# VHH binders against FERM domain-containing protein 4A (FRMD4A), part 1

All scores and structures are predictions.

Target 1, 303 residues: FERM domain-containing protein 4A (FRMD4A), of Homo sapiens (Human) (q9p2q2r20to322)
Amino acid sequence: RRCQVHLLDDRKLELLVQPKLLAKELLDLVASHFNLKEKEYFGIAFTDETGHLNWLQLDRRVLEHDFPKKSGPVVLYFCVRFYIESISYLKDNATIELFFLNAKSCIYKELIDVDSEVVFELASYILQEAKGDFSSNEVVRSDLKKLPALPTQALKEHPSLAYCEDRVIEHYKKLNGQTRGQAIVNYMSIVESLPTYGVHYYAVKDKQGIPWWLGLSYKGIFQYDYHDKVKPRKIFQWRQLENLYFREKKFSVEVHDPRRASVTRRTFGHSGIAVHTWYACPALIKSIWAMAISQHQFYLDRK
Below, numbering starts at 1 at the first letter of every chain, in headers, positions and changes, except where a header shows other numbers; antibody chains aren't numbered by Kabat.
F, E and O are the ipSAE of ESMFold2-Fast, ESMFold2 and OpenDDE, as the mean of both directions, binder to target and target to binder. V2 is 0.75 times the mean of E and O plus 0.25 times the DockQ between their complexes.
Where letters were taken out, [cut] stands.
The coordinates of atoms that the task and the answers printed are left out; those that the model quotes come from them. Centres of patches stay.

## First folded at step 1 (VHH)

Design a01 (framework vhh_lunsekimig_d3; at its last look DockQ between E and O 0.01; V2 from the best seeds 0.00; counts 0 for: pae E 22.0 > 2, unsure alone 60.8 < 65, placed apart)
Fold by ESMFold2, look of step 2:
Structure a01 (fold): chain B 303 residues (1-303), chain A 124 residues (1-124)
Amino acid sequence: as target 1 above (303 residues)
Amino acid sequence: EVQLVESGGGVVQPGGSLRLSCAASGFTFSSYALYWYRQAAGIERELIASITSGGSTNYVDSVKGRFTISRDNSENTMYLQMNSLRAEDTGLYYCARDEVTYTVGSTYYEFDYWGQGTLVTVSS
C-alpha cells in the first residue's frame, strides 16, 4: 500500500508498505533519515475519518490501523508524541532540532494557542536560525513569505501583512550576532512556557452530556472547560493514578483521593479511590486510552 | 553514519588562491546548513563562513570579499574558494554540519559532525 510519511523538515517519504511491516520498523526507517538516537519521544500519526489524530502502535503492523477510506496514499506524520518540560533534558542535537521543527509546525498550524505578539518574536528566531543576521527589510519580507513563521490567525488579527512584518523586523534587528543554536534555544524557551504546549487535546463529554476538553501530557490528565484550553478545571497527575481503562464510549481514571471516607465492607478494598469518567465515540475513546497508557509509561520510565 | 571529509589544502604563497572541498555522506545533505571553521596553532577553532540549506551565506569580517562558500547538492559537496590568501590564513580548516556549540541553560553541547581538517599553509 502506498504511504506518504510527512517529515518535520518538509520532506515526504514515499514508500510501498508491505502488509507485515511493523510500526516500529517504519519509525526506525524514518528516524534514520535524521540520525535520531532518542526515538522514544517520537511517533507516527494519522488523522482518522472523524478528524482526530491517532498514533501508530509500535508493536502492531502499519496496515492494521484504521486509516480513512480515501483515494490515494495513506498520509502519515512523523512528529513528537512525548513532550518534556525543557529541551535541556535531551541528550543529542538531532533530537533538539527535531523538537524545534515540531514546535514550529505546531505554531504554524495553530495547534498551540499563542498571542500574536509572541508569534512575532518567535518569527524573529525562525529568521535568525534560517537566515542569520538581519540585512534589510526587503529581504526579511521575502523570507517571511517562504518560511512557516506567521500563522493565519496572527495575520487576520492585524490590519495588514506589512504591519506584522514590521513587528517581526523590530524583534529580528535585536538578534544581531546570535548563533543558530541560541536562536533555537530562545525559540523553544518561549514555546515551552506556553500553557498549551505538550498537551494532546480530546473533545469529550461527561455523563450529563456536557462537553469538555480532556488534555493528556507529560504532566498528567487535565480536564478543561470547552471554551478554555488554557486553565484546567481538574488535574490528575500521573503519580495519583491507580488505574486507567476504557469500554466502548467510556474512558475512566481511578485516582487516589485521601479525602474520601471509607465505608468498611463496601469500600475496604477501594478506600480512597475516586473514579472519573468521560464519554466519546469508541474510536476516540480507544485513542485517548492508548495515549494515556503510553504517557503513563513514559512518566514511569523517566523517574 | 555521518562523515565529512575535507580536501584541497596545501602550501600557497601570499596572494594565492586555493579551493577546499568538503565531501559529505550519511545524511540528507540538501537539508542542512554547513559551516567552515579554521584553527591556527594555539588558538581556539573559529567559525569563518556558513551557508544555509537555501544558499544564504555569511562570513566573518577577516575573510569577507576574499572567501566564497558554496554548495553542490547534486554532489553532496561544500566548497570554500579562498582568494588573496595571507599568512594569517594559515591553519587547519574544518567543515561541519552543525554549529560547534550552543547552550541550553547551563548545558554545553558539542557537535560530533566535523571533518578531520585539511591544512592550509601560506608561506614565502
Scores: ipSAE 0.000, ipTM 0.132, lowest interface PAE 22.0, mean pLDDT 83
Fold by OpenDDE, look of step 2:
Structure a01 (fold): chain B 303 residues (1-303), chain A 124 residues (1-124)
Amino acid sequence: as target 1 above (303 residues)
Amino acid sequence: EVQLVESGGGVVQPGGSLRLSCAASGFTFSSYALYWYRQAAGIERELIASITSGGSTNYVDSVKGRFTISRDNSENTMYLQMNSLRAEDTGLYYCARDEVTYTVGSTYYEFDYWGQGTLVTVSS
């Protein structure tokens, strides 16, 4: 089956995927285009009919996944799957660059909540990385139109494009002399401080039908108000989790809570377990569960 | 489709014995842990015995020494040998399998598939 893989550097790979090809093998192939050694942070995903991003399971065949029934090639995305607290822990420059590209994309696509002024600062680093030192106002304005540096929401919040550009220029002038590497590191330093960075969000409901966001990250599983993805209401760290399971429209986590005397239905003498359950369509629940399992494993591997 | 079918229930006098069976189908039997539950009248369903895929067994205190859980992978059947039965053992007995769940340890927990149950009545 014909597949198109969108890479983080805006390249597109056209592939004819064979029935026996594993997702892991596809990831290896894609990674080779970047000379990427630290593949464990990355994954391949597709968007379902609802717009939700679904990650390919590495131990499964690519064509075993439920792709949308659309005409044309299957569109796949190469992205960061497992985030890390700081890029300083990464070993290779290639990996760092991909994290940078991934972050740029997420900011531009408004997947990460960012204040406008911070966006302008981030935009200046994008310019410094791509173009080097400040040259002139005219050139910068021209370059900003060509770079994915200013999300639409940031532009809408201000009186004019010119205003936004001026703010970017103000920040950009201060970066004089920074190397490309420094610009990347500084950019990521800001992004990594953002509360919504590195979180995979899923829309769910509780037993009462109240909507929530469930966030999966390197820190654990967080529950957010539907209107506030920044401040979590509940935090479940990976180390606190006893097990993760799903059934049809239900995703459940069991958390060790020494304050509770309840025993699980599946274990003998195991007290202090609290169960938290969220609801969504079966496909989404399965996606949540799969991501949670893989994220937890990632946590264990790095512990 | 996963199916669990309990059998072997009946009426027995105190001190008597029964052997329950759970016939399983629709999945790789040898790969899964299995459980026996029971529900007495007016009481919540309770876990009473478990057996892992590897054959390790656990029991609730009230049945220890009296009940034995076992499995025959060649027959896709789990058993519960119940000896020295008491009136308090009366109830509906269920066989259960967990669906693949991930445990933080090295143990997998699964969501429960339930059979219809078999009734055990201990009465003089």
Scores: ipSAE 0.016, ipTM 0.266, lowest interface PAE 7.4, mean pLDDT 89
Fold by ESMFold2-Fast, scan of step 1:
Parts: sequence; structure tokens; C-alpha cells
Structure a01 (fold): chain B 303 residues (1-303), chain A 124 residues (1-124)
Amino acid sequence: as target 1 above (303 residues)
Amino acid sequence: EVQLVESGGGVVQPGGSLRLSCAASGFTFSSYALYWYRQAAGIERELIASITSGGSTNYVDSVKGRFTISRDNSENTMYLQMNSLRAEDTGLYYCARDEVTYTVGSTYYEFDYWGQGTLVTVSS
């Protein structure tokens, strides 16, 4: 079967995938194109029939996944699946480069929410990394037309393209003398501090049918108001969780209840289990389950 | 340790009755839906009846009106009352909790909790 793997550097890898090829073998093949040793942070994603992002399970065959029933090649995406607090924990330059490319893509595609003023500063680091020191206003305006540095929303929030370019130029002039590596580190430092960085969001409903976002990361599980992905309403750190439960249309977490551990709290009639449940279609619940377990295993592997 | 233990099986004549019990331990019984499965010799297990945590029941057509599933949360026990038994009802009866559980702080486990089964023989 024909598969097309979109790489983080905008290249596409065309492959004829045999029925027995395991997802881990495909990941190894893609990683070899970058001389990437630290593969544990990366995955291969695809969009399912419902339009949701899913990830290949490394121990399963590539073609055993539920791809959309479309003609043409299976479209796959190589990208970061497991995020960390800082690229300073990464050992290899190849890994750092790919985290930078992934972050640029996420900002440009508006997968990470960021204020336009921060976007202009980030764009200046993109220019410093790609082109070196500022030379002239004309060169910057030309380069910004060729580089995917300014997302559409940031451009729409201001009076003109010229205004946005001028803001980028002001930031860029201050970076004179920074190396390519320093620009990458400074870019990532800003992106890593954003509240939505490294969180996988899923649209769910509670028992009353109220919509929520469920966020999954190496830090735990988070519940957000449907209109606000930034401020979590509930936080479930891994160390606070007893069990996760999966059924066809629901996902549940069981949390440590301080009332159950205290004699005083138990005398107040608090003897029940603190379980939180969310509902979604079966395909989405399976995606949430797989991601939650993978994030927790990643968390354990880093201790 | 999660455990399910079936009892109440036996030999009965056609038209007779039996009550099966499923005693559960090691989990919060009231929070789970529970199931009765049946397996005739050499064939795959089939779902016979289910009961949700809220008490809603469901049955396969062949047992509707003859079998009644119930639960006693105070005793951590589920029951299957079988009336008007037929030769086709012969088999091993299993209770089950068909829920995938992942214990945080350990490696991933995907498993169903099944009992040992209890044999029901309807013979004339």
C-alpha cells in the first residue's frame, strides 16, 4: 500500500508499505533520514475517519490502523508526540533541530495559541536562525514572504502587513551577534513557557452533556472549559491517580481522595471513590486511552 | 486482587429453575456494569445478560422473559435467575467485568476479569 510520510522539514517520504511492516520499523526508517537516535520523543500520526489525530502504535502493523476510507496514498505525519520541560534535557543536536522544526510548525499552523506580540519576537528568532544578523528592512520583508513565520491570525489582528513586518524588524535588530544555536534555544525557551505547549487536546462531554476539553501530557490529565484551553478547571497529576478506566464511550480517572486517607474525613461520611468520567464517540475514547497510557509510560521512563 | 466467583450451577430437568450467583471482591462493585456469558462445549462464549451500575438490564432474545439479572451492591453479588430452562441453555456460565483497567504507576495491563464458571446441565 502506498503511504506518504510528511517530515518536519517539509519533505515527503513516498513508501510502498508491506502488510507485515510494524509501526516501530517505519519510525526507525523515518528517523534514519535525520540521523535521529533519540526516537522516544517522536511518533507517526494520521487523521482518522472522524477527523481526529491518531498515532501509530509501535508494536502494531502500520496497515492495521483505522485509516480513512479514501483513495490515494495513506497520509502520515512524523512529529513530536512526547514533550518535555526544556530542550536542555535533549542530548543530540538532531533532536533539538526536530523539536525546533516541530515548534515552528505548531505556531504557524495555530496549533499553539500565542499572542501576536510574542509571534513577532518568535519570527525574529526564525530569521536569526535562518539568515543570521539583520542587514536591511528590505531583506527582512523579502525573507518574511518566503518563510512560514507569521500565522494568519496574527496578521489579521493588526492594521497592515507592514506594521507586522516593522514589529519583527524591531525585535530582529536586537539579536545582532546571536549564533544559530542561541536563536533556537531562545525561540524554544519562549514556546516552552506557553500554557498550551505539549498538551494533546480532546473534545469530550461530562455526564450532563456539557462540552469540555480533556488535555493529556507528561504532567498528567487536565480538564478545560470548552472556550478556554489555557486555564485548566481540574488538574490530575500522575502521582495523584490510582487507575484509569476505559469503556466503549467513556474514559474515567480515579484520583487519590484525601478524605479517604484521613480518619477525620471518613467520619464526615466521605467513603466513596473519587472518579471523574468523560464521554465521546468510541474512536475518540480509544485515542484518549492510548494517548493517556503512552504519556504515563513516558513519564515513568524519565524517572 | 480482583476476583469473580460463580456458584449455583447444577443438573435440572427441562422446565426447571436455577439461580446463579457471582460473588465479587477487590473492586468497587457498585461502580461497574456486570455481565453473564454462556459457553457450550467447544463453542465461543456468548453474552446472555448485562446489568449497568444504575440497574438497567439487557438480555439476548433467547432468554428474554425466562432469565432475570439482578445485583446486590451491599453483598457485592450479582445474580442470574433462570426459569423455564431448556436443553439449549446447557453450558458453562461465566460472570464478567468487561472493563479495561490501567493501574497508574505500573506497566500497562489490558484485561477482562472472568470467574471460573459454573456448569448448568438441562437434561431429561
Scores: ipSAE 0.277, ipTM 0.705, lowest interface PAE 2.6, mean pLDDT 84
ESMFold2 (binder alone), look of step 2: mean pLDDT 75; pTM 0.728

Design a02 (framework vhh_lunsekimig_d3; at its last look DockQ between E and O 0.16; V2 from the best seeds 0.00; counts 0 for: pae E 13.1 > 2, unsure alone 63.2 < 65, placed apart)
Fold by OpenDDE, look of step 2:
Structure a02 (fold): chain B 303 residues (1-303), chain A 125 residues (1-125)
Amino acid sequence: as target 1 above (303 residues)
Amino acid sequence: EVQLVESGGGVVQPGGSLRLSCAASGFTFSDYALYWYRQAAGIERELIASITSGGSTNYVDSVKGRFTISRDNSENTMYLQMNSLRAEDTGLYYCAADSEITYEVSGTTYYFDYWGQGTLVTVSS
């Protein structure tokens, strides 16, 4: 089946995927285009009919996934799947660059919450990385139109495009002399400080039918108010989790709770366990569960 | 729709043996993990044994070496062979089925939330 893989550098790979091709093999192929050694941070995903991003399971065949019924090639995305606290822990420049590209994309697509002024600062680093030192106002304005540096929301929050550009220019002038590498590092330092960075969000409901966001990250599983993805209401660190399980429309986690003395029915000899459950459509629940176990494994591998 | 019917309970002397059965209907038996629970008087129901669809077994420490859980997919029946019975083994024994997929550090397993009516096991001299 014909597939199109969108890469983080805006290239598109056209592939004819065979029935027996594993997702892992596809990832390896894609990674080779970047000479990427640290593949473990990355994954391939597709958007389902609801707009939800689904990650390919590496141990499954690519064509075993439930792709949307659309004409044309299957559209896949190569992205960072497992985030890290700081790019300083990454070993290869290729990996760092991809994290940078991924972050730029997420910011531009408004997947990460960012204040406008921070956006302008980030945009200046994008310019520094791509174009080098400040040249002129006219050139910068022209370049900003060609770069994915200013999300639509940021533009809408201010009186004019010119205003936004001026703010970017103000920041950009301060970056004189910074190397491309420095610009990337500085950009990522800002992005990594954002509370919504590195979080995979899922819309769920609790037993009472109240909507929540469930966030999966390198830190654990977080529960957010539906209208506030920044401040978590509940935090479940990976080290606290005992079991992750799902059934049809429910996803549950068992966590250590020293306040509880009772043993759950699902554990042999474990005391002090609390169960938290969230609800969504079966497909989404399965997606949450799959991501959770993968993220947990990622956590363990680096512990 | 799911039915689990326990049988084989009774009165036995300490050191004796019993074999419990759980007959299942209303679902694809072979696809489910199965569990034995027991509940003694005044004590919360506890998980004592499990068997996955693939045949992997687990036991609570108190019954290890004495109890054996098994399944016959052709008969849609789960068994619990109980040897060297003790007074503390007295209680209502329940089988459970209907599984959910559970991830543990050791791998993926299935858990359940459907119950039978229970069979009484009394160990007394």
Scores: ipSAE 0.298, ipTM 0.671, lowest interface PAE 0.7, mean pLDDT 91
Fold by ESMFold2-Fast, scan of step 1:
Structure a02 (fold): chain B 303 residues (1-303), chain A 125 residues (1-125)
Amino acid sequence: as target 1 above (303 residues)
Amino acid sequence: EVQLVESGGGVVQPGGSLRLSCAASGFTFSDYALYWYRQAAGIERELIASITSGGSTNYVDSVKGRFTISRDNSENTMYLQMNSLRAEDTGLYYCAADSEITYEVSGTTYYFDYWGQGTLVTVSS
């Protein structure tokens, strides 16, 4: 079956996937195109029938996943799945480059909401990385029309495009003499500090039907007000959790109660504060379950 | 405290019939899918029949048309009606209640099922 893997450098890898090909073998193939050794941070994603992002399970065959029944090739995306506190923990320049490309894409596509002044500073680092030192105002204005550096929201919040360009120029002039690598590191330092960076968000409801965002990362599980993805209302660090529970339409977490003598496998259905439950369609709950386990295993590997 | 108690096993001749019962307590019976497993001596347990909370049933090919699974939510009991019994139907019959998949924070994923003690069915002449 024809598959098209979108790579982080805007290339598309077109291939004929055989029925027995495992997802981990496909990841290895994609990684080889970047001489990428630190594969543990990356995954291959696809959009399901409902428009939600899903991830290939590495120990399963590629073609055993529930792809949309559309004509044409299966569309897959190579991207960062497991985020870390800082790229300073990464060993290889290839890994750092891919994290940078991933972050630029997320900012431009407005998957990470950022204050416009921060966007202008980030755009200056994109220019320094791509073009080197500032030369003239004319060159910057021309380059900003060609590079996906300024998301539409930032442009809409200000009186003119010229204002936005001038702010980028002010930041860019301050970077004179920085190497390409220094620009990447400084860009990533800013992006890593953003509260929504590295969190996978899922729309869920509680037992009363109230909508919430459930956030999953290597730090734990977070519950957010539906209109505020920035400040969590509840924080469940991995250290605080005893068990996770999965049933067709619900996902639950059991918090360690320090007053309890022991936690049992038979605590489901308990109405106390120890068990917190969220509801969604079966496909979404299955995605939450897989992501939560993967994030916790990644957390253990870093510990 | 969750309990599943099987009954109805016995000795029958080939072509005979038996009805197994599984009485449940300690959980909301109507919310659970329920299963019958069979185990011959020295052989792994095999799933032979299932019934969902909504009443949908499934069977392995070897028992289709001969066995019927049913449930009575008012009595918290599940049944297996076994007809046209064969020598290969001999074994211990276990009932199980479908439970939530549990993942321990230790990184271990497992299914926690509620199991009965089993009831023996012997088909011999």
Scores: ipSAE 0.323, ipTM 0.738, lowest interface PAE 2.2, mean pLDDT 84
Fold by ESMFold2, look of step 2:
Structure a02 (fold): chain B 303 residues (1-303), chain A 125 residues (1-125)
Amino acid sequence: as target 1 above (303 residues)
Amino acid sequence: EVQLVESGGGVVQPGGSLRLSCAASGFTFSDYALYWYRQAAGIERELIASITSGGSTNYVDSVKGRFTISRDNSENTMYLQMNSLRAEDTGLYYCAADSEITYEVSGTTYYFDYWGQGTLVTVSS
């Protein structure tokens, strides 16, 4: 079956996938393109029929996944699946550069909430990394047209493109002499501090039908008011959880609460386990559970 | 696609008998523990009987001696034989399955949990 794997540098790998190809083998192929050794942070994703992102399971065959029933090639994405708090913990420059490309893509595609003033500073590091030191306003305007540095929403919030370019230039002039590597580190330091960095958000409801955001990240599971994806209302750290499960439209986490009986591990008595439950369509619940299990395993593997 | 489909519900007189079936598909039936729940109007579901993958059974006191849970792994079907039925047994009966093979890491248990849609049992004169 024809597949397109969208890479982090905006290129595509086109291939004819044989029926027995495992998802791990496809990941290995893409990783070799980047000379990537630290593959544990990355995955291959697709968008399902309901518009939600799903990750290929490494031990399964690529073609056994529930892709949309559309004509044309299967569209796949190579991207960061498992985030860490800082790129300083990564061992290889190839890994660091892929995290940088992933972050630039997320900012440009507006997947990370970020103030336009921060966008202008981030754009200055993109220029320093790609082009070196500031030379002239005219060169910067030309370069900004060619680089994915300014998301559309940031441009719309201000009086003109020229205003935005001037703000970028103001930051960029301060960077003279900064190396490519230092620009990458400074870019990532800012993005890593953003509240929505590294969080996989899912739109869910509670038992009463009230909407929430459920966030899954390397830090744990977070529940947010639907109007505030930045400050969580509830935090479930990975080390605090006793059970994770799902059923069709339901995702649940269990924490120890000696005042409450457990509904997990079906018993005729009670054990003092508190259950927190969220609801969504079955496809999204399956995605949430798969991400939660994978994130929890990743947390444990790093000990 | 995982399915649990209950059947065999109906209307019976007090003292009568009824046999419920739960047909399963989409998973390895022999690896799962199986359960019967019931729900009367306005009340939360209650677990009434269970059977492990190895065949060990358990019951709530209110049905002990009257109900028998069983499984046929060759037919991927669980049964509930209900004898000496009472008006209090009226309700919607659900089958459920969970994996007995679980992964416990750092005190967190991972498993799968499946439910049927229910079959109605009415005990009345």
Scores: ipSAE 0.000, ipTM 0.266, lowest interface PAE 13.1, mean pLDDT 84
ESMFold2 (binder alone), look of step 2: mean pLDDT 77; pTM 0.758

